# VHH binders against ATP-dependent (S)-NAD(P)H-hydrate dehydratase, part 21

Target 1, 310 residues: ATP-dependent (S)-NAD(P)H-hydrate dehydratase, of Phaeodactylum tricornutum (b7fxe8)
Amino acid sequence: MKTWNDGKTIAIERCVLPLDASLHKGSSGRVGVLGGSARYTGAPYYAAMASLQAGADLAFVFCAQEATLPIKSYSPELMVAPVYSASDFDPVRLVDDMVNEIGDMLPKLHCLVVGPGLGRCPLVMKAVARVLELARSQQLHLVLDADALYMMSLPVYRSSLKGYDRLVLTPNVVEYQRLFPKSEDNNGESMEDASDEELAAATIVRKGAEDRIIVDQRQVMSCGEEGGLKRSGGIGDVLAGTLGTFTSWHAILLDREAVSTEDLPLSCWTACCAVKRATKRAFDDKRRAMTAPDVLHHLGQALDEMTRED

## First folded at step 5 (VHH)

Design c18 (from b19 with D99E W101G E102D G104D D109E F111Y; framework vhh_7b2m_4)
Fold by ESMFold2-Fast, scan of step 5:
Structure c18 (fold): chain B 310 residues (1-310), chain A 124 residues (1-124)
Amino acid sequence: as target 1 above (310 residues)
Amino acid sequence: EVQLVESGGGLVQAGGSLRLSCAASGFTFSSNAVGWYRQAPGKQRVVVASISSGGSTKYSNSVKGRFTISRDNAKNTVYLQMNSLKPEDTAVYYCAAYEFGDSDYLPTEEYDYWGQGTQVTVSS
């Protein structure tokens, strides 16, 4: 499947949460975004806002204390929670406090997106690794992007997610090569010979002109939707947040026994189609002036048009 | 009708202690984070302490080491033990409960339930 029309019938049935007037606040998806250092506040904002625009009804951002006010200033709709501070001088206290603060919230989430704007501070990565272990123990869906993908390239961290099938990774071509150095560029053949047991259970969304959905080192789907003729910063963060919503919906539908774990790749493909269609609509509207906020503003309309069927 | 009822406020001299209670009616606190906020005249409402459904606690820097928040889920009650009170602690203290969050930095409008407040006055 290359375009939304190729798979829309099954995708609407299995990946899109039905609209229900009886639903209360939080029941249409609760997405957490763990990221946002003092220097990188835009990425978690784009991810969290994308989750809301895609149809989640609550978005939480877990970030550096120094990032909190800037992120909240971008949008009053986001629930922003500081989970560490650069002023903390005790490395053991920082790790434990961060894990405890985020850990208290994990049971209330349907998906945790990790990595947008996170940075690469070793103590923060240590705390994030413990959060990922806790999330796994609770069977929480995870989307790892940006600096979280860097963490998964480190042997010390990737083993904790071995066999975890509620896991989505969103590498670009360079990040994919670092995560799977035995894999070759996409002829399919060398990927069949390369084995990676730590991340074999994950659904991989390899970003590009054509987004490729990879499971057990094999491409199972691709999204070839036209995304427009301009590259813009922040669109990867929009995809991460949109995946947060679709993986949250997968978690909700899985709990309702309406779908299986094997439908997660289809949910990821659907999110890719939504972002590409939103990007095309934004490009058609703004052309050379298109930026990530324009993609955000078209995401809801793109999803509405994708999912309406009388 | 869901209500949060604060009690335990009053007038106390500097260096004294007060214990505030927040009792829920119409529901239980078992799944909710609860926070204590305070507002002095002419100032914005600010966080004092919070406690998660699991018992994890956070405190503002101005009260760390002096105040202790705790909960009794069997009684649907959250407590704020205030020791070594200072004139600067004078404020109306509010209890707030939030269904999906436990951050002591959440905006006030994100809390689902608020009490009427209880006045704490600390004389010099």
Scores: ipSAE 0.000, ipTM 0.137, lowest interface PAE 17.5, mean pLDDT 81

Design c19 (from b19 with Y98F W101S S103E F111Y; framework vhh_7b2m_4)
Fold by ESMFold2-Fast, scan of step 5:
Structure c19 (fold): chain B 310 residues (1-310), chain A 124 residues (1-124)
Amino acid sequence: as target 1 above (310 residues)
Amino acid sequence: EVQLVESGGGLVQAGGSLRLSCAASGFTFSSNAVGWYRQAPGKQRVVVASISSGGSTKYSNSVKGRFTISRDNAKNTVYLQMNSLKPEDTAVYYCAAFDFSEEGYLPTDEYDYWGQGTQVTVSS
């Protein structure tokens, strides 16, 4: 499948959470975003807001104390939790406090998006690795983007998610080559080898002009929706957050026994279609002036068009 | 790129004092937190003291009341004033900064982002 029209019937049936008047707050998806350092406050904001605009009920941002006020200033709808401070250099305190604070919230989430604006502090990465281990133990769906992909390229962290099939990775072409260095082909076809084993169970969303959905080193789907002629910073973060919502809906539908674990790639493809259609709407409105906030503004309408359209 | 250069170490008798300096470049120094770490022979690297961009300070329990961290934003330098030194303070002292560009914070792990350290030896 290349365009939304190619797969919309099955995607609506299997990937879109039906509206139900009996649903309570949080029952339409609770997405956590673990990221946001003092320098990178926009990325977790775009991801968290994208999850809400895509239809999740609640979005939580776990970030640096120094990022908290800026992120809250962008939107009061976000639940922002400071989990570490840039002034705290005690490695035991930083790691333990961060893990405990996030750990208390994991059972309340349907998906945790990790990486937008996270930075590459090794102490923070140690805490994140422990959080990923806790999430896996609870069978919590994970979306790893940006600095979390960098983290997974490091030998010390790569094996922590071996065999975990509730995992989505969102590399661009350059990040994909770092994660799978023996891959000979940038179109998602690669030789299977020992270096790729740790991430073989993951669903890979390789971003590009066409987003490619890769499972076990093979492209199974692609999103060829027209996204517009301008690339803008932050659209990758919008995709990560939208994946958070569709991955949350997949988790909810799995618990209802309405879908199988093999439907996760279709959920990822649906999220890609939504973001590309929102980007096209934003580009048609703003042309050269299009930015990530414009894509956010159009995401809800794009999804409504995709799912309500008779 | 971030550069941190430590200086001021040396040999001192128990009860004496030393002042360490950390010269910083490659980031917005005045907006970043900076800390001192130490590693004794055969031991793990541990935090000693930190100072925020606003001048708020924190100390490990082993040095509280004896060491003072301070910063001079005009010189892009952080200082560690070490008083009442004890033989157990003998270690290589490292400066680390919270780099809010790409790396975030400088680590206690083996990475290429550390200064080279300055040796402090306290004799009995």
Scores: ipSAE 0.000, ipTM 0.165, lowest interface PAE 16.6, mean pLDDT 81

Design c20 (from b19 with A33Y D99T F100W W101D S103G G104S T108S; framework vhh_7b2m_4)
Fold by ESMFold2-Fast, scan of step 5:
Structure c20 (fold): chain B 310 residues (1-310), chain A 124 residues (1-124)
Amino acid sequence: as target 1 above (310 residues)
Amino acid sequence: EVQLVESGGGLVQAGGSLRLSCAASGFTFSSNYVGWYRQAPGKQRVVVASISSGGSTKYSNSVKGRFTISRDNAKNTVYLQMNSLKPEDTAVYYCAAYTWDEGSYLPSDEFDYWGQGTQVTVSS
């Protein structure tokens, strides 16, 4: 499958959570975003807002104390929790407190998106690694983007998610090469020949002109939906947040025994189609001036059009 | 080329003082968080002190009241003033900088730079 029309029937059946008036608030997905450092407040905001615009009921942001007020100022719809101070490098205090604060919230989430604006402080990464292990122990869906992909390129953290099949990674071509340095990509059109057992169970969304869905070295799907002619900053964050919603819906449907774990790649493909369709709508509206907020504005409309029964 | 170069280490007797310097080049120093770490023989590298771009400081419990971290953005240098040194402070001291990329949400190979280290030996 290349375009939405090629796979929409099965995708609507297996990846889209139906609207149900009997469900209470929070039943249509609760997405956490772990990221946001003193200098990078836009990325976690775009990811969290994208999850809401895609149809999640609640979005939580776990970020640096220094990022909290800026993120709250962008939207009152976001539940923002400071979990560390960007300048606190005491390993016992920072790591344990951060893990405990986030850990208390994990049972309330259907998906945790990690990485947008996170930064690369070694103690924060140590805390994040413990959060990832805790999330795995609870079978919580994970979407790793941006600085979390950097963490997974480090040998010390990579093995913590070995065999975890509720894991989505969202590398661009450069990040993909760092995660799989032995991989050879024939312009993205051939099967990858990289092998790494620590990430073999993960679903890889390799971003590009076509988004490629890869599982255990093999491209299983691609999203060839036409986006805009412009790739502006923040659209990757919009994709991470949209994946947060679709992986949350996968978690909910999996709990209802309506789908299998093997449907996760299809959920990722559906999210990619939604973002590319939103991007095309935004580009048609704004052309050269298109930015990530324009894509956010069109995301809900694009999804409604994609999933509407005619 | 991003570089961090530590200096000021040496041999000192217990109760003495040393001042370490970390000279930074190749990046926007004034915008970065900078930390001092140390690694004793056979032990894991641990944090000693940090300083934010705005000047906020944090210290490990083992050095609070004895060590002071400061920065001089005009000289692209961070200092660690070490007073009342103890034999337990013997370690290789490393400077680390966290460079924020404002133009991209993608990782940069230039993030999280470490210096080569400077040896501090405190005799009893």
Scores: ipSAE 0.000, ipTM 0.149, lowest interface PAE 16.8, mean pLDDT 81

Design c21 (from b19 with F27S T28I S31R Y105S; framework vhh_7b2m_4)
Fold by ESMFold2-Fast, scan of step 5:
Structure c21 (fold): chain B 310 residues (1-310), chain A 124 residues (1-124)
Amino acid sequence: as target 1 above (310 residues)
Amino acid sequence: EVQLVESGGGLVQAGGSLRLSCAASGSIFSRNAVGWYRQAPGKQRVVVASISSGGSTKYSNSVKGRFTISRDNAKNTVYLQMNSLKPEDTAVYYCAAYDFWESGSLPTDEFDYWGQGTQVTVSS
């Protein structure tokens, strides 16, 4: 399956949460976004808004205190929680406080997106690693993007997610090579790295002109939907947030015993198709002037068209 | 990168005072949170006091009311004023800095930047 039309029947059946009048607010997905340092506030905003526009009911942003006012000013629909301050200095308390603040919310989420705008502060990454372990213990779906992918390139962090099959990683080609580097040995080309053991259970969305869905280093699907001809900052964040919604729906459908864990790659492929189609619509509307907010504007319409019965 | 140099340590009698200085060079120091740590013989390194980039201060219970941390961003320096010193304050004192902005790929169990330490000895 290369285009949405190739797989839409099975994808609608298995990956799209039905519109049900009996559902209350929050039943269509609750997505957390952990990211947003004081310097990088746009990325978590784009991810959180994308999750809402893709059809999640609620989006929660966990970020630096210094990032909270800017993010709130971008949209009143976002629930924004400060979980650390860049101005605080107590390494033991910073980690514990951050883990406790996020930990209280984890049972209320269907998916946690980690990485957009997160930065690479060592103490923040240590707290994030503890949050990832806690999320795994609760069987919470995880989408790791941006700086969270950098964390997964470090052996100390990736081992904690060994065998976790509710995990989605969203590398570009360069990030993929960092996650799965080729070993140097007498045969020189085989990867003898953590991917065969530690990340083998994860679903990998390798971004590109054609998005590739990879499990255990094997491509299982690809999304060849035409996007726009313009590359724009923030579209990767839109994909991360859209994946947050589709992985939330997968979590809900799993709990209803309507799908299996093996359907997660199909959910990821569906999210890729939605973002590519939204990008094409935005490009057709704005051409060279297209930006990530334009993609956000078209995401709901693209998904409505994709999922509409005849 | 930030380079940290501690000074002001020495031998002092119980009840006396010392002022430690942590001078920084390299990256923009005013962005960094800075802490003072100490390690007594045979003990683990523990935090003593910290000051944020915005000037907010925190103290360990063992030094609260006796020690004061302050910063002078124009001089790229953080100070630890130690009053009413006790023999149990005897330790090597370290300055540590965190860059919460664009921190590198350092391990999470390490601080971003450490000084070499300065010895403080309080006689009985």
Scores: ipSAE 0.000, ipTM 0.183, lowest interface PAE 15.6, mean pLDDT 81

Design c22 (from b19 with N32Y S50R Y105S; framework vhh_7b2m_4)
Fold by ESMFold2-Fast, scan of step 5:
Structure c22 (fold): chain B 310 residues (1-310), chain A 124 residues (1-124)
Amino acid sequence: as target 1 above (310 residues)
Amino acid sequence: EVQLVESGGGLVQAGGSLRLSCAASGFTFSSYAVGWYRQAPGKQRVVVARISSGGSTKYSNSVKGRFTISRDNAKNTVYLQMNSLKPEDTAVYYCAAYDFWESGSLPTDEFDYWGQGTQVTVSS
């Protein structure tokens, strides 16, 4: 499959949550976004807002105390939870408290997106690694982007997700080379003589002009939808949040026994098609002036056009 | 316009050798990583060998020790030296180029270009 029209029938059947199934707030997807440091507040906002625009009912942002007010100021629709303070100098208390705050919320989520605006503080990464292990123990879908991909390139964190098949990673070409140095030498293709068993069960969304869906180092799908001629910094965050919604819907449908774990790549491909189509619409509207908020604005309409009955 | 043109294919007896060439035009060849892929009848296209813009090489297990990939940036050409050929090496061989920016950074958008392919037939 290259374009939405190639796979839309099966994707609508297996990846799109029916609107008439929602009986209460949160039944159409509850997405958490773990990120947002004092310096990087835009990325978690774009991811969380994208999840809502794509059709999730609730979006929670877990961030630094110092990031809380700025993120809340961007949109009142977001539920923002401070989980650590940059001014806290007790490293044991910081890690344990952060894990406990996030851990209490994990059972209420269908997907946790990790990485947008997270930063690379060693204590925060240590807490995040423990959160990832806890999420795995609860069978929670995970989308790892940005700084969470950096964490997965480090041996000390990589092995904790070995064999986890409810895991989506969203590397660009540079991040992909870092994650799979044995299989990739700046070529973007997997080789049979290189295997990385630690992340073999994950679904990889390798971002580019064409988004590639890779499982066990084999490309299984690609999204060749036209996205427009401008590259904007926040579009990767929009994709991470949109993946949060589609992986949440996969979790809900999996729980209903309506789909299998093997349908997760199709859900990721559908999210890629939605973001590319939203980007094309935004570019047609704004041209050179297009920014990530414009893509957000067009995401709901793009999805409506993709999923409505002809 | 980006073009990749493969040549050097043909018929050879098992145990023989062939050298494939891929001539590139329409882009800054020295900045690109290049790979050789093959597709046998009724099978999917699989990677054979890759060479980075810096000259680092990788090989599939099935050809390691028998094939050698190399590049000549002055001639915008990549080569695949195939030794000790086996009947199971019979396939159409394709050259592919992947964008790689100079100075150690890659673009966020990747570019994949393919040649038309060259047939290699190894008789038993």
Scores: ipSAE 0.000, ipTM 0.110, lowest interface PAE 19.3, mean pLDDT 81

Design c23 (from b19 with N32Y A33W W101E; framework vhh_7b2m_4)
Fold by ESMFold2-Fast, scan of step 5:
Structure c23 (fold): chain B 310 residues (1-310), chain A 124 residues (1-124)
Amino acid sequence: as target 1 above (310 residues)
Amino acid sequence: EVQLVESGGGLVQAGGSLRLSCAASGFTFSSYWVGWYRQAPGKQRVVVASISSGGSTKYSNSVKGRFTISRDNAKNTVYLQMNSLKPEDTAVYYCAAYDFEESGYLPTDEFDYWGQGTQVTVSS
């Protein structure tokens, strides 16, 4: 399947949470975004807003204290929680405090998106690795993007999610080569201690002109929906957040015993179709002036058209 | 070039006191987070006290109430006042400094700057 029309019947049945007037706030998806450092506040904002625009009820951002005011200023709809601080930095307790702050919220989430604007601070990465282990123990769906993909390329973290089938990774071509240096797409590259088996259970969304859905090094689906002719920064963050919503819906449908874990790749494919269609609408509206906020603005309408027949 | 220099270590009887000093050479660290670490023989290096650029202090449970960390930015120096010393406080004491604002990365075991260490020996 390359276009939405090729797979929409199955995707609507298995990946889309039905609209229901009796649903309480939070029952249509609660997405956490772990990211945002003092220097990078836009990425977690785009991801969190994309999850809301895609149909999640609640979005939580876990970020540096220094990132909280900028992110709150972008939208009052976001619930922003500082989980560490540069001004009060303390390695004696930083890892444990960060894990405890985020860990208390994990049972309330349907999905945790990790990486947008996170940065590569070694102690923050150590705390994030413990959060990922805790999330796995609670069977929480995970979407790893940006700096979280960098973490998974490091030998010390690479095996931490081995066998976890509620895991989505969103590499571009360069990030994919870092994650799988010995794959057939990297004929000349090798990385010491890298192992393909450690990520075999994950669903990989390899971004490009055609988004490829890969499981255990095998392409199972692709999204060939037409996007816009312009590429703008932040659209990758919009995809990560949209995946947060669709993986949340997958978690809810799993709890209802309506679907299986094997439907997760289809949910990822659906998110890719939504973002490409939103990008096409934004490009048609703004042409050369299109930016990531324009894609956000069109995401809800694109998804409504995709999921509403009558 | 750039260095952290520790001083003030020595041999002391249990119940005694020592004051350690950490001075920056080659740079000014008024914006830096500074921590005191210690490493006992056969043990891993652990943090005992820290002070932020704004003056906020933190202590490990093993030293809280006995040790006091302070900074004098005019003298480019951080101090660790150690009171009621115990034999288990015997270790090499290191200071470490990190510019959280400038580097954009949190410290690891390899901070921006480490001192060479000063030996503290507490006899029974």
Scores: ipSAE 0.000, ipTM 0.256, lowest interface PAE 11.8, mean pLDDT 83

Design c24 (from b19 with S31R N32Y S52T S56R Y105E; framework vhh_7b2m_4)
Fold by ESMFold2-Fast, scan of step 5:
Formats: structure tokens, C-alpha cells, sequence
Structure c24 (fold): chain B 310 residues (1-310), chain A 124 residues (1-124)
């Protein structure tokens, strides 16, 4: 199953939330994006906007106070909540306040995307780790990208998600190697890698020219859809946000008892197909001038074409 | 097709200097931020220095004052001038490129392209 046409029948049945006029308000997916530091405002914007363009009803951004106005200025459709400030001088209060503010909103979400623009401040990462534990306790779907993947490469954070099967990780090849390191002694014997077990239940979307869907270090699917010839910044963030929508739809369909947790890899594959098709459409339209906003513009149309009934 | 090629590594005595080059092809280099990373045997890759598309530079504490990163967009090349080398600088040095870089914080793991690396060995 390499192209959308190879798997579209089962993917439409199991991964796409049906259009239903009775479920308008918040029922077609509520996606949170936890990211956005004072230095990185574009990444959480692209992720949140991608979730809306893919078909989620609501997108919430949890970010630094300093990132709030820039992100709001990009689109009035986004609900932006400041959860910490770079000016805070009490590290204990910063962690607790951030966890409490995000924690109060978790029950309203179908998926939390973590990492776009997050940065690597140790106190922020400590707060994020506690948020991930809360999300797991509430059975909330998680998509970890960017700096959240860095957190999962650290033993202190990684073990808290052991056995969690509502978890999606979106590494590139280098990030994948950091998440699943190989270790061997000087006589060539491989050492036991306990860290591989912590993420065995997760669905891995390994990004590349062909996106590979991996479960327990085994490739189960791939997306070989043609994208554009131009590489543009922010497209990885668009993928993270689109995954936010498809994992939200998976959560909704699980609650309806329409699908199983084992359908999550198919949902991730569908999101990859949508982003590649949107990128191809954007490239055909804009060529050399293509940027991430152009991919966003084409995402809804690409998904409509992929999923419409004839 | 997209390619980063490192060169300039080698064996040098402590206190010596080396200049590494990273030649880019297959993409619009001038748009990309570029970082230098290093990896010693049995250790994780760590960031050394970075330079944005606009020429703003950042350095890790271990090399600040000794190393200088620069770029020549006309030649699609980034350089790392390494002075006052120490045995602790011994590692394979990699360059990496990322096309979305907004601030001056050192890039860490969101790089789009990596080179194959060049070995630097500093003897006592």
C-alpha cells in the first residue's frame, strides 16, 4: 500500500470522519498544539492551521506568552492560550502553572500535538513531560514532533509512555536513529536496548521522500505519493497538524466503537497521503514560489478529492 | 540529489588549527540555516555552531572563542574555522541544513539534510 488509490476504500471507511450536520460544534475534532516559544512562532501556527484545513472543528495553541500575539496575528481562527512566560523567575511556579493551565483543557481535546516550535528549555520540558503523563492517564491521543521527539530520546521522559498505543511519533531519519539507537561493545556484540521497548506500542511516521509507517520497529505501511519538487519550510509542521486531525478522528471513531486502536497506523498513512497530495497541488500551482501556506491552501481540496462520495 | 559534502578534516596536534568546508548542492542554499555537529565514538551527536540564512551565528560553550562559522552563498559553502584545538575536539564533524530558521537558538534535531561527515583527530 504505497499510493492513496491502493488503500482508499478501507481508509475512507476506517479513518475519515463522515460529514454529519448534527455534529457541527466541536464534534469533528478538537486539536491542541503545545509548542511555540518566543523564538519559534511559525511552526505551531502551521500545525494548528493544518488541523483546521484538514477538517478539525477547533484548534487550540498552548505557547509562550511572547508567542501569543504573533500567532494570533497569523489567523483569527486559532484559539491561542499563553501557558508560560520567558520573564518568569520562579521555576517551580512556572512548571506547576503551565501544567495546570494545559491540564484544565485536556478533557476538551481529541488529540494533543506536542513539539512544533517548543524549544528545549529544561523547565518547559519538565512541564511538558507532566502534561504527557496527564494526557496518557486520560487516554488522549498524542502526536509528538520536533522538540517533543528530542524529549523522547531522553531516558528520564521516554519511560512514561511505555505501552501507550494512542501515541504517534513523526521522526525524520536522524531523529529515528536517536529514538532507536544501536549500541555494541568493542568485540561487535549488540547490547540489549531497553529504550526500544518504551516506544514499541507507538505508531512511528518516519518522514522522507516516502513516508514509512512503523510499529515495533517493523514497517507496516508506506506512503509513496508524489509530492512537489520544491522543499519548503513548515511542511513537516503541516504534517504534524494533519496527523492531529486524523488521530482526533481515530479517537472519535474509537469512542463510537467503529474502529480499533490497531487502525491508528492507517489513520497516519491517510494523513501522509493528504499532505503529499496537497504539496503536489501547491507545487503545480506555485512551482518555485511554493511555501507552507500554499500547502495549507490546497490541503482541504486535496482531502475533499480523496474522500468524496461519487 | 540534495547533497552536503564535508571536507578539511584530518590529524592535527593540540593547539593547531583546521578549516572545515561544507559544500551544498541540489537545493537553494542561501535560504537554509546550516549547523555543524560532531560525534565522538560511543557518544551522541552534539551541536557545535550554527549560521542562519542571514548570517547570524551561535556557538556551543565548549567551542566559543575558538571556532568561527561563516558562509559564502556565492560558493554554496559553509566553513568552520577551528583554532586552539584540544584532544576533546576529536570527533566526526557533520554539517546539516534546515530551511526554516527563525531565531538565534542553536539548531538541534530538525535538520532536513545531513552530510556524511569528516573525521577530525587532535593528538596531544
Amino acid sequence: as target 1 above (310 residues)
Amino acid sequence: EVQLVESGGGLVQAGGSLRLSCAASGFTFSRYAVGWYRQAPGKQRVVVASITSGGRTKYSNSVKGRFTISRDNAKNTVYLQMNSLKPEDTAVYYCAAYDFWESGELPTDEFDYWGQGTQVTVSS
Scores: ipSAE 0.000, ipTM 0.119, lowest interface PAE 18.7, mean pLDDT 81

Design c26 (from b19 with W101E Y105S L106F; framework vhh_7b2m_4)
Fold by ESMFold2-Fast, scan of step 5:
Structure c26 (fold): chain B 310 residues (1-310), chain A 124 residues (1-124)
Amino acid sequence: as target 1 above (310 residues)
Amino acid sequence: EVQLVESGGGLVQAGGSLRLSCAASGFTFSSNAVGWYRQAPGKQRVVVASISSGGSTKYSNSVKGRFTISRDNAKNTVYLQMNSLKPEDTAVYYCAAYDFEESGSFPTDEFDYWGQGTQVTVSS
């Protein structure tokens, strides 16, 4: 299964939430994005907007207080919540307050995307690790990208999600090498670390010219859709947010007993196809001038085209 | 295994020029964004310039128009051409590799890999 046409029939059946006029607001996916520090405001914005453009009906951003106004300035559709402040004097208060603020919202989410613009502050990472444990205890779907992948490369955090099968990791080639240091990666030709038990239950979306879907050290699918000839800043964030929507839909369909946990890799593959097709449409439109907002603009159209029945 | 080695620093008079080089090894250089940071005595490390894997460049306002960042993927090397140097440019300059394409933003001090730094001193 390499192109959308190869798997679209089963993917539409199992991964795409049907449009239904009887649904109330929040029923089509509620995605949280945990990320955004004072300097890194674009990444969580792209992820959150991608989730909305892909079809989620609510997107929440949990970020630094200093990031709140800039992110709100990018789009009024986002629900932005400050969860910590650089002015916090007491490290214990920072960690506890951040965990409590996010923890109160977790039951309202279908998926939490963690990492876009998060940064690597040790206290923030400590709070995030506790949030991930809370999310796991509530069976909340998790998508870990960017700095959250860095956290998972650290021994102190790596084992916290051992055995969690509602977990998606989205490494590029360099991030994959950090997660699996024993892998020999050279131009996308990697040997996977088969001994890694901590991340064996996760669905790994290894990004590249072909996005590889890996489960238990084995590639189960790949997305070979053409995405255009430009690598632009923020497209990885768009993928993380789109995965947020598709994992939210998996959570909703799983709760309805319409699919199984084993369908999560297919949901990730479908998200990859949507982003690649949106990127191709954006590239055809803008060529070398293409940026992440152009991909966002085409994401809804690409998904509609992918799922439309004649 | 991953290593970044800076060179080209030194003492120069105000109005002069220096070219810094950063040689990278142990990772797929052509796929990574690379930036230059500087740290003056008693101040925080701040971003100077960055270049994406695709060649797109960003500059801090304090150096825009005076500094030029470039890369040579065949040599796994990034350059920072510094013109019209001012005493305020005196700092240790660091090379750092990061995933700008994934972040969508310009990181300040959170790179994946750092070099050891090279001293630049600009006399009055």
Scores: ipSAE 0.000, ipTM 0.142, lowest interface PAE 15.6, mean pLDDT 82

